VHH binders against Uncharacterized protein YNL108C. Designs and how they scored, part 37

Target 1, 262 residues: Uncharacterized protein YNL108C, of Saccharomyces cerevisiae (p53929)
Amino acid sequence: AIENIYIARHGYRSNWLPKGPYPPPPTGIDNDVPLSEHGVEQAHELANYISKLDVKPEMIFSSPFYRCLETSKPTVEALKIPLYVDRGVGEWYKPDRPIIPEPATHEVMSKFFPSMISPDWEPSIIPSNKGETEEDIFERCHKFWPVFIDRVERKFPNVKTIMIVTHAATKSALGMNLLKFSSAKEPIDNKGTFIRNGSCAIDKFELVKGENESIPFEEREWKLTMNGNTSFLTNGEEMNWTFMNAFEAGSDADIKARRAAE
Below, E stands for the ipSAE of ESMFold2; O stands for the ipSAE of OpenDDE; V2 stands for 0.75 times the mean of E and O plus 0.25 times the DockQ between their complexes.

## First folded at step 21 (VHH; framework vhh_7pa5_2)

Design B2 (from r6 with Y100F; at its last fold request DockQ between E and O 0.67; V2 from the best seeds 0.00; counts 0 for: pae E 3.6 > 2)
Fold by OpenDDE, fold request of step 26:
Structure B2 (fold): chain B 262 residues (1-262), chain A 123 residues (1-123)
Amino acid sequence: as target 1 above (262 residues)
Amino acid sequence: QVQLVESGGGMVQPGGSLRLSCAASGFIFSRYWMSWVRRAPGKGPEWVSYISGSGDYTYYADSVKGRFTISRDNAKNTLYLQMNSLKPEDTALYYCAKGFSPWYRGSEPFDHWGQGTQVTVSS
């Protein structure tokens, strides 16, 4: 059974920079923005950090969006571990968006990341192409876990530690589901603590009950042992986001609001 | 099937203006960045301009910056290129392109492009 799960947000986006021009997305897909140079640096710092961990990921499951694959790349190279793409950990988009982005195909992404993406992985769940409410994304992540873990354990029975690279909202929703909360809009403790989702922030979840694969996923219990760690980043935590924020993570509106607050 | 059909090309005097259009079909137009690319006689393809799906972001080659304006109407699935202050060196076959294909640099730089529309700037 899977015993350790790391979940990381992608690095600093190119369009988060205060000044343009912003590079077009390599995939040509609107909103499939690449990392900034700073984001790439963060990805390397993350990889360096992970490479020094006592318990290292044996596999990476990444969001299909370009920025997540960029974030994953240094870790893959450092650890020489396989990477799979799962649409189930893709970005969160609200229904009121005029256009909901779809990720590039595996074929296209493999051209940008040669030999990095393992081909044989079906999505655990597919995000709605009509967008998702906050409830929808939470439910998506809820449904994602049992399907995903079952598949991982069946295909890779000897793997104990995995890493997911995803987005702020999805990271939060995934984690909150592991902790068996009913929503991602509540604190994880009585102190009012939230899962922190800065750029390249990494969480760790450890299995505390249910180490036998025969135990259904829903009966397993997890503990958050690392919450949005960014101690390894030169600039520390940046662009932290929670569902308590008024805007979608990393959106133009979010950026505008942050700038106005500075 | 992805289809891109360019129009609006022609012959103009230096300093003149043209407006190119590209009718797109076979894909969700607004989801993709669109581009104008041109090929002058004896030269390789040259990027002219980029525009994001929403139209919020635009890019121009240095050679056309300040003279050309890229825009799009997502409701009409149409891409535009307003070309002002045209120069003889702007003479080329202009293509409408979907997305980016960096892996085809030097050969076929785009996933999909049209047949092109000829722009000739000559006195």
Scores: ipSAE 0.614, ipTM 0.820, lowest interface PAE 0.6, mean pLDDT 93
Fold by ESMFold2, look of step 21:
Structure B2 (fold): chain B 262 residues (1-262), chain A 123 residues (1-123)
Amino acid sequence: as target 1 above (262 residues)
Amino acid sequence: QVQLVESGGGMVQPGGSLRLSCAASGFIFSRYWMSWVRRAPGKGPEWVSYISGSGDYTYYADSVKGRFTISRDNAKNTLYLQMNSLKPEDTALYYCAKGFSPWYRGSEPFDHWGQGTQVTVSS
């Protein structure tokens, strides 16, 4: 049964750099933005950190977007663990976009990440192609967990620790659902703490001790034991985001607002 | 079924202008970066220009910078190349292409091509 879940946000995006021009997406798919060189460095720092943990992930489940696969690659290589793509941990896009981005197909992703992506994994849920409100992504993540965990545990009954590589909003919604909050906008304690979602930040969720091997997902209790850790990154926390922000994480509007506050 | 159909080629004198069009169908056009590629007689394919799905970002080969302008109309599923100050060395078959970034180092950067439209620049 799954006892430990790591959830990480992709590294620093190329279009967050102060000056362009920015490299076009390698896949030719709009909004499939790659990491900057800085983001690739963060991914390597993350892999080094993970390789020294006492409790290591035994497999990775990644968002299909290029930047998440880039973020996962150093960890796959360092730990020599399998990676699967699950669209259910994909990016959040608001409903007011005229066209909702779609990720590359498995075939296209495999051309850029040869031998990295394992076959034979169906998505646990498909995000709406009409965009999602905050309530919609929270509900998507609510539905994701029981379907996903059941399939992981049936297919890999001896695996206890997994890692998800995803996006800021999805990371936050996944974590808040795991902790059984009713909204992604709540603090997680009476001190006003929120889940931290910096670039390449990593959470750890642990199953509460005393649980037997086979408990339905809804009966399990989880504890956040690592909140958006960035202590292993040379530049520390960057681009943290929460649902209190009016803009999609890392969007042009978000970047403009951050620069105006300087 | 992805289809790309180029038009607007022809014969022009040096210094002249042409506007190429590419009608796209069989995919959601606005989701993909699009290229113009040309093949001169006896030469391999040469990337000319690249444009984002939204149209906000454009890139050009050094040989055409300042003379050619790529654009798109997503409502009409059409890609354009405005070619000004044409030179004899611009003579080529021009293709509309869908595929990977021009910096892709594999042997097959584009997964779909049109039939091409001939541009001939001669005095």
Scores: ipSAE 0.455, ipTM 0.780, lowest interface PAE 2.6, mean pLDDT 91
ESMFold2 (binder alone), look of step 21: mean pLDDT 84; pTM 0.842
OpenDDE, look of step 21: ipSAE 0.556; ipTM 0.804
ESMFold2, fold request of step 26: ipSAE 0.337, 0.288, 0.332; ipTM 0.714, 0.686, 0.709
ESMFold2 (binder alone), fold request of step 26: mean pLDDT 84, 84, 84; pTM 0.840, 0.843, 0.848
OpenDDE, fold request of step 26: ipSAE 0.432, 0.585; ipTM 0.749, 0.810

Design B3 (from r6 with Y50A; at its last look DockQ between E and O 0.01; V2 from the best seeds 0.00; counts 0 for: pae O 14.3 > 2, off the site)
Fold by OpenDDE, look of step 21:
Structure B3 (fold): chain B 262 residues (1-262), chain A 123 residues (1-123)
Amino acid sequence: as target 1 above (262 residues)
Amino acid sequence: QVQLVESGGGMVQPGGSLRLSCAASGFIFSRYWMSWVRRAPGKGPEWVSAISGSGDYTYYADSVKGRFTISRDNAKNTLYLQMNSLKPEDTALYYCAKGYSPWYRGSEPFDHWGQGTQVTVSS
């Protein structure tokens, strides 16, 4: 059974910079923006950090969006581990968004990331093309885990540690489901702590019950042993987002609100 | 709009075979897991089998393992269920469903259902 799960948010986005012009999405897909130079640096710092961990991921499952693959790339190169793309850990988009981006296909993305993406992986779940409410994304992640873990364990029976590279909202929803909360908006403790989702922030979940893979996922128990760690980043935590924020993580509205708060 | 239309049901004797089909439209068929779900009289829905978009992954309820085979033809947007060694307990209305939920224990895991095709196994 999978024993350790790392979950990281992508690096600093290009369009988070105070001033443009911003590079267009390499894929031509709306919102599929690349990392900034700073974000790429963060990705390398993340890779360096991961390479020094006692328990290292044996493979990465990435969101199909460009920024997540960019974030994953240094770690893949450092550890020489396989990377798979799963749409189930894709970005969260609200229903009121005019366009719900459809991520690039494996074929397209492989042009940008030659030989990095392993092709033999089915999406665990497909996000709604109509957008998702906060409840929807939470439910998506709820549905995602049992399918995903079962597939990982079937295909890779010897793998114990995996890493997911994803987005702030999805990272939160994934984690909160692992911890068996009913909502992503709940604090994880009595102190009002939330899962932290800075750029290239990384969580760790450890299995505490259900080590036998024959045990259904819903009967397994996990603990959060690392919460949004950014200690390895030169600039520390940046662009932290939680569901308590009013806007989509990293959205123009989010950025605008952050700027206004400065 | 999403449409799922089941066919192939009927009455068979115990030990007999049936092949169900589901014609799908209104969505990119190959992108989605598909499932068969059945509902026996007086019982709630029971998940029967699921198949991934490409067909690379298949799952079965314990009650049908070794007897049923799920498959799909993405070029035809069609889902299939080959049912062999049928038992009276297999009598149910069989639905084609958009989604996959072998381990799901939450709310309704399927986005859409067909109208169902009746399978009756009786002597």
Scores: ipSAE 0.000, ipTM 0.236, lowest interface PAE 14.3, mean pLDDT 90
Fold by ESMFold2, look of step 21:
Parts: C-alpha cells; sequence; structure tokens
Structure B3 (fold): chain B 262 residues (1-262), chain A 123 residues (1-123)
C-alpha cells in the first residue's frame, strides 16, 4: 500500500529566460516547451537530493508534457526506477485560451525519451480540452486520487513510495486534495502557510498510520512533511506560484508581474 | 489527412523578394509549430525558420536572419515566409512542414511535408 507520496514541479522553463529567441518545443506542440539549461541543472540537483533520501520513490508518475519528462529523467537514471505517464497530472490551462494545448502521444514522447516511459498505463483522468477553472482543476485532482491510487496499489501491491512530477497548479491542487481541504486557495495551517510550488520544488506527503491502515483511500489521512523543498537547488526557490496569483503559473503575464515586483 | 500546399515560388534576381504561402488542412493548425525547410539541388533538408502555434515565437537559421520573416494566419490556416534581399545561395525547393522542430534528433525532422515550391535566385 502507498505510504509516501512525493510531488514535484518541473524545472525552470526555457521561455522563462529574460531574452529570446527561445528554442521551439522538440515535439512541435505549442506550449510543450523544454527546460532551460538552468532547468536541466535543477533536475539533476533534484535527482541527487532524492538519491540521498532515507525514503526514496520506487516509481515516478509524470505529466505527459516534455518539461516534466525532462525533469524526471535524471531521477529515473539515478534510482533506476520505472516511470509512467498519467495525463491526470497534466498542466492547468484556463478556459479563456483560444485553444487548449494537448500533450504529445505516448509514441511521440517515447521517441524523445527512449526506454524511459513504461507502457500499459492509461490515464486516471483526462483534463478537459476546453480548459479548466480553478474549481475544475481542484475537482480533477479530487477525482484523480482514488482512481489513481487504487490502480497503483492493484498493479504494484508491494510499492510504498511514489513520486509525481507535474506543474505548479496541479501540484498544489493534488496536495490540497490529499490534505482534504475544500479549495486550493486555503492556507494549510493557522499561520497562513501555503504549499510552496517553486520550479523543481518537491513535497512529501506521509500516510498517518493508525489501527485501520487497510482502509479505503478516501478515509486515509495524509500529513505534509516536506513543503516545496528547494534547499538542494543552487539558486533556492524560484518561480513559486499559488492560486492567489492572478495569472497561469509561468505564463508571460506571470513573469512580467514578477519582474515588476522586483 | 494532413495536407500542406506551398505556393509563391519563382525566379528573381539577387536582392529581390518573394512571399511564400502554405495552405494547411487536416489538422488543428493553431496547435502546432510550423517550419519552413529548404533543399538545394543535391543536398539534404536545411531548416530555415519556425513559428509557434500562437505565432508568439519565431526562429530563424543564421543564414536567413534579418532577411526572412515567418508568419501565420490561424484564421486562414496559412503559413507565410517573406523573403527579402535574396541571394543565389537561397535557391532551393522550399517546403512547409508540420510537427517537430528541426533541432529534434532522428532520421526525419518532421511528420509531414508539402511538395515544395521552387525559389530560384539568379542573374
Amino acid sequence: as target 1 above (262 residues)
Amino acid sequence: QVQLVESGGGMVQPGGSLRLSCAASGFIFSRYWMSWVRRAPGKGPEWVSAISGSGDYTYYADSVKGRFTISRDNAKNTLYLQMNSLKPEDTALYYCAKGYSPWYRGSEPFDHWGQGTQVTVSS
């Protein structure tokens, strides 16, 4: 049964650099941008950190977007663990976009990441192709968990620890659902703490064990024991985002707003 | 069925201009980066330019930077290449391509190519 869940955000995107031109996405799909060199270095720093943890992930479940697979790759190589793609942990796009990016297919992504993506894993849920409100992505993540965990535990009954590699909004919504909040916009304690979602930041959620450990997923209680940790990154926390931000995480508008504040 | 149909090629003298068009059908045009690629006689494909699905990002090979401008009209499913200050070395069959960028490693840089439109720059 799953006892530990890590959730990480992808590394620094190529189009977050102060000057273009930026490389086109290797897949040719708009918004499927690769990591910058800085983001690739963050992914290596994350892998080094994970390799030294007492409790290591035994599998990775990644968003299908290129940057998340890039972020996952050093950890897959360092730990020699399987990786599956699940569209259910995919990017959040607001409904006001004229068109909603769709990720590359498994076959296309396997071309870019040969021997990395394990076959025979269907999405636990498919995000709307019409975009999602904040309430929609929160609900997507709510529906994701019981389906996903049931399938993981049935297929891999001896696995206790997994890692999800995803995006800022999805990471936050997944975590808030595990902690059983009713909204992604709530603080997680009386001190006004929010889940931290910097680039390559990693959360850890631990199952709160009790006399009834073999209970339905929805009845299990989880505790956040690592909140958006970036201590292993040379530049520390970068590009932190929460649902209090007026813009999609990492969008041009978000980047402009951050620069204006400094 | 993906279809890409190039037009606008022709013969020009050095220093001249041409505008290429590519009519796209059979896919959601705005979701994909589009590229122009050229083949000079007896040579393999040479990437020229690329543009994002939204049109917000453009890239150019060093050999054409400052002289060529890529653009798209997503309402008309059409890709364009404005070519100015043409040189004899720009002589090639120019293809419109859908899909992967030319920086992708592999035997084929793109999923789909048009039949091409000939550009000839000579005195």
Scores: ipSAE 0.005, ipTM 0.322, lowest interface PAE 11.6, mean pLDDT 87
ESMFold2 (binder alone), look of step 21: mean pLDDT 84; pTM 0.851

Design D1s (at its last look DockQ between E and O 0.03; V2 from the best seeds 0.00; counts 0 for: pae E 15.9 > 2, grease 24.6 > 24.2, placed apart)
Fold by OpenDDE, look of step 21:
Structure D1s (fold): chain B 262 residues (1-262), chain A 121 residues (1-121)
Amino acid sequence: as target 1 above (262 residues)
Amino acid sequence: QVQLVESGGGMVQPGGSLRLSCAASGFDFSSYWMSWVRRAPGKGPEWVSYISGSGGYTYYADSVKGRFTISRDNAKNTLYLQMNSLKPEDTALYYCARSYSPWYSEPFDHWGQGTQVTVSS
């Protein structure tokens, strides 16, 4: 059974920079923006941090979006572990967004990341092409986990530690589901703590109940042992986002609001 | 100098069709995402369709999905919008826009003068 799950947000996006022009998405897909140079640096710092952990991920499951693959690349190279793409951990888009991006195919992404993406992995779940409410993304992640974990454990019975590279909203929703909350908008403790989702922030979940893989996923229990760690980043935590924010993570509105608050 | 010139607008009856064109010049056309944006009287701009530089990816607003088709000819530096099954609600000034994303606060940096599309019985 999977015993450890790391979940990381992608690095600093190119369009988060205060001034343009911003590079267009390499894939040609709307909102599939690349990391900034700073984001790439963060990704390397993340890889360095991970390479020094006692418990290292044995494989990565990444969002199909370019920035997540960029974030994953240094870790893959450092640890020499396989990377799979799962659409189930893709970005969250609200229904009111005029365009809901569909990520590039494996074939397309492999052109940008040659020999990095392992084939033969079907998506555990596919996000709605009509967008998702906060409830929808939480439900997506809820449905994602049992399917995903079952597949991982069947295909890779000897793997104990995995890493997911994803987006802020998805990271939160994934984590909150692991912790068996009913919403992503709840604090994780009585102090009002939320899962932190800075750029390249990493969470760790450890299995505390259900070590036997014959135990259904729903009966397993997880503990958050690392919450949005960014201690390894030179600039510390940047662009933290929670569902309590008024705007979508990384959106122009979000950026503007942050700038105004500075 | 970046220039975008729309054409092909006109008046049609409901259910009719129009094909809009946008001639681009003054920049590397194939390197930019292009979009069609429309503005109805008294309303703000509405994104209609979006296409990647290569043309490999297209997106549509829900209001036009299944009826409109965006395409481009990079060799001719031209953007197209095939509009079928037109509705009165489609009446607007249609703009060609050079764009990175319709979701950005400033999704485009250039647009044309627009071409008027009027759908009425």
Scores: ipSAE 0.000, ipTM 0.232, lowest interface PAE 12.2, mean pLDDT 90
Fold by ESMFold2, look of step 21:
Structure D1s (fold): chain B 262 residues (1-262), chain A 121 residues (1-121)
Amino acid sequence: as target 1 above (262 residues)
Amino acid sequence: QVQLVESGGGMVQPGGSLRLSCAASGFDFSSYWMSWVRRAPGKGPEWVSYISGSGGYTYYADSVKGRFTISRDNAKNTLYLQMNSLKPEDTALYYCARSYSPWYSEPFDHWGQGTQVTVSS
């Protein structure tokens, strides 16, 4: 049974740099933006951190977007663990976008990441191709967990620890659902704490002790024991985002708003 | 088997124009970035241009910007390079290449035999 879940956000994107021109999406898909060199360094720092943990992930489940696979690559290489793509942990796009990006196919991604993506994993849920409200992504993540974990535990019954590599909004919604909150906009305690979602930040959720593998996943209790950790990153926390932000995480509007505040 | 067959090379005067074609087969053409790469006498390979699978994104080496235009016809599995205002330094063997991305560390996995372009009086 799964006892530990890490959830990480992809590293710093190339189009977050203060000066362009920016590289085109490698897949030709709009918004399938690659990491900057800085983001690649963050991914290596994350892998180094993970390789020294007492409780290491035994497999990775990544968003199909290029930047998440780039973020995962150093950890796959360092730990020699399998990686699967699950569209259910994909990016959040609001319904007011003129075009809702669809991720590249498994075949296309395997050409960019040869030998890295394991076959024979169907998505646990597919995000709407018409965009998602905040309530929609929260519900997507609510539905994701029981379907996803049931399949992981049936297919890999000896695995206890996994890592998910995803995006800020999805990371937050996944964590809030695991903790049994009804909204991603709530603090997680009476001190006003929110889940932190910086670039390459990592959460750890631990199963609360008991007969947890003998009860339905939805009834299990999880504790957040690491909240958006960035202590291993040379520049610390960058690009933190929550649903209290007016804009999609890392969008042009978000970047413009951040720069106006400088 | 992946096959890339270039054509359309030849001799032209400086300032002239030439259009190269590359017939592709044996793979899903529209799913790949395609590139033109050239090799001048006594020099190593130099990339010239990239185009995304859909054709929506193009990228050019500084030496050819504004003079060369890459395009593709996915219905005919054909890549093109329109070369205008040709200069003697454009003389090279031009290859059609299948690629992943300008930013991937090993961007080319197949290329053809090339077509010779010679710019001289």
Scores: ipSAE 0.000, ipTM 0.153, lowest interface PAE 15.9, mean pLDDT 87
ESMFold2 (binder alone), look of step 21: mean pLDDT 85; pTM 0.860

Design D2 (from D1s with S31Y; at its last look DockQ between E and O 0.01; V2 from the best seeds 0.00; counts 0 for: pae E 18.2 > 2, grease 26.1 > 24.2, off the site)
Fold by OpenDDE, look of step 21:
Structure D2 (fold): chain B 262 residues (1-262), chain A 121 residues (1-121)
Amino acid sequence: as target 1 above (262 residues)
Amino acid sequence: QVQLVESGGGMVQPGGSLRLSCAASGFDFSYYWMSWVRRAPGKGPEWVSYISGSGGYTYYADSVKGRFTISRDNAKNTLYLQMNSLKPEDTALYYCARSYSPWYSEPFDHWGQGTQVTVSS
């Protein structure tokens, strides 16, 4: 059974920079923006950090979006571990968004990331093309885990530690489901602590109950042992986001609001 | 090529039992969720049950919950459906279907030819 799960948010986005011009999405897909140079640096710092961990991921499951693959690339190269793409851990888009982006195909992404993306992995779940409410994304992640873990454990029975590279909202929803909360908007403790989702922030979940694969996922228990760690980043935590924010994570509205607050 | 062959259907009286089997070939059976789908006369297809690749997760339609049990033997590439307490309403052609995830709008990508189940006094 999977014993350790790392979940990381992608690095600093190009369009988060205070001034443009911003590079267009390499894939031509709306919102599929690349990392900034700073984001790429963060990705390398993340890789360096991961390479020094006692318990290292044995494979990565990444969101299909370009920025997540960019974030994953240094870690893949450092650890020489396989990377798979799962649409189930894709970005969260609200229903009122004019365009709900569909990520590039595996074939297309492989052109941008030669020999990095392993084949033979179908999505565990497909995000709605009509957008998702906060409840929807939480439910998506709820549905995602049993499908995903079942597949991973069957296909890779010897793997104990995995890493997911995803987005802020999805990261939160995934984690909160592991912790068996009913909503991503709840604090994880009585102190009002939330899962932290800075750029290249990484969480760790450890299995504390249900080490046998025969135990249903729903009966397994996880502990958050690392919450949005950014201690390895030169600039520390940046662009932290939670569901308590008024805007989509990393959206233009979010950025605008942040700038206005400065 | 992907092949699914159902068997075990027949006629039974209400309250009776049947066990369906589905022999799979042409693909990595253990990698896929599998399902039973049925089509009653004059009705559209209705999913009956899902099972994960490992068999660790099972789902049932409300209409069959508590009466039907889905299982699989990956070593034999075989899917099963134990049907107990059968009702006339269970009369249908039962299909074995390959699925990747039950959460997709159209999760089925391959079907067998079906096996007929008839529940009648």
Scores: ipSAE 0.008, ipTM 0.251, lowest interface PAE 8.6, mean pLDDT 91
Fold by ESMFold2, look of step 21:
Structure D2 (fold): chain B 262 residues (1-262), chain A 121 residues (1-121)
Amino acid sequence: as target 1 above (262 residues)
Amino acid sequence: QVQLVESGGGMVQPGGSLRLSCAASGFDFSYYWMSWVRRAPGKGPEWVSYISGSGGYTYYADSVKGRFTISRDNAKNTLYLQMNSLKPEDTALYYCARSYSPWYSEPFDHWGQGTQVTVSS
C-alpha cells in the first residue's frame, strides 16, 4: 500500500523570463508552455536531490502538460522508474477564460517524450473543460485521491512510494485534501504555516495511520514531513504561489503583477 | 503610490482597550491580504494578525489570540485592529502592512509609518 507521496510543482516556465521572445509551445497547444533553460536546470537539481533520498519514488504520475513532463524527465532518467500521465493532476484554469486549454493527447506527448510515458493508465478524473473556481479544483482533488489511490494499489500492489508532478494550485489542493482540510486557504498548523509552492518545490506526505488496503482511503491519516522544499535549487525558492494571489499561478497577469511590485 | 496611514494609537492603562485604524489608498484594497505588525523597543518586527482580502480568513499570533480582533471595511478602504485587555508587553509601534504575495520570504511589500501604543500605569 502507498506509504509515501511526493508532490512537486513544475520548474520555471520559459515565459517567466524577464525578456522574450519565448519559444512557442512544442505541441502547438496554447498555454502548453515549455520550461526555460533555468527550469530545465531546476529539474536536474530536483532529480539529483531525489536520487540521494533514503525513501525514493518508485514511479511518477505527471500532469499531461509539457512543462510537467519536462520537469519529470531527469528524475525518470536518473532513477529509471516508470511514469504515467493522469489528467486528474492537471492545471487549474479559472472559468472566466473564454476557452480552457486542453492538454495534448498521450499519442502526441509520446512523440516528444519517447520511451518515457507508460501506456495503459486512464485518468482518475478529467478536469472541467469550462474552467474551475477555487472550490471546484479543491473538490476535483478531493474526488481524485480515493479513485487514484485505489487504482494505484490494485495495479501496483507492491509500490509504497510515488511522486506526483503537477502545478501550484493543484499541488496545494492535493496536499490540503490529503491533510483533510476543508479549504486550501487554511494554515496547516497553529503557527500559521502554509504549504509552499515554488517552482520545482517538492512536498513529502507520509502515512501515519491506515497502512493496509482494508482501511478506506478517507480513514487514513497523512503527515506533511517536507513542505515545498527548494533547498537543493541553486536560486532557492522562486515563484511561490497561494490561492490568496489574485491571479492564476504563473499566468501573464501574475508575472506582470510580480514585476510591477519590484 | 500605495499609501497606508495608521491612527488610533495612544496611552492606555493595563486592561484597557484601543482601536487602531489604517486608511489605505493607491491600490485595489479588497484584493490584498492586510496585516498588523508591531515593533517593541529594542526588538525586531513581530507579526500580530493577518486578514484576507474578503475578510473571511483571520489569523493571530499566540501572544494576542483572544484579546485582539482584526477586521476590514472594504467600502471605506480601512483596516482595523480592536485591542482589548491590553498588557504592558503590548507596548509597541504598530504598522499596517500589505501582503502582495504573503507566502514569499518577504510577505510585506508596503507598510505605513506606524502608530504608537503605550500600555502603562
Scores: ipSAE 0.000, ipTM 0.118, lowest interface PAE 18.2, mean pLDDT 87
ESMFold2 (binder alone), look of step 21: mean pLDDT 85; pTM 0.861

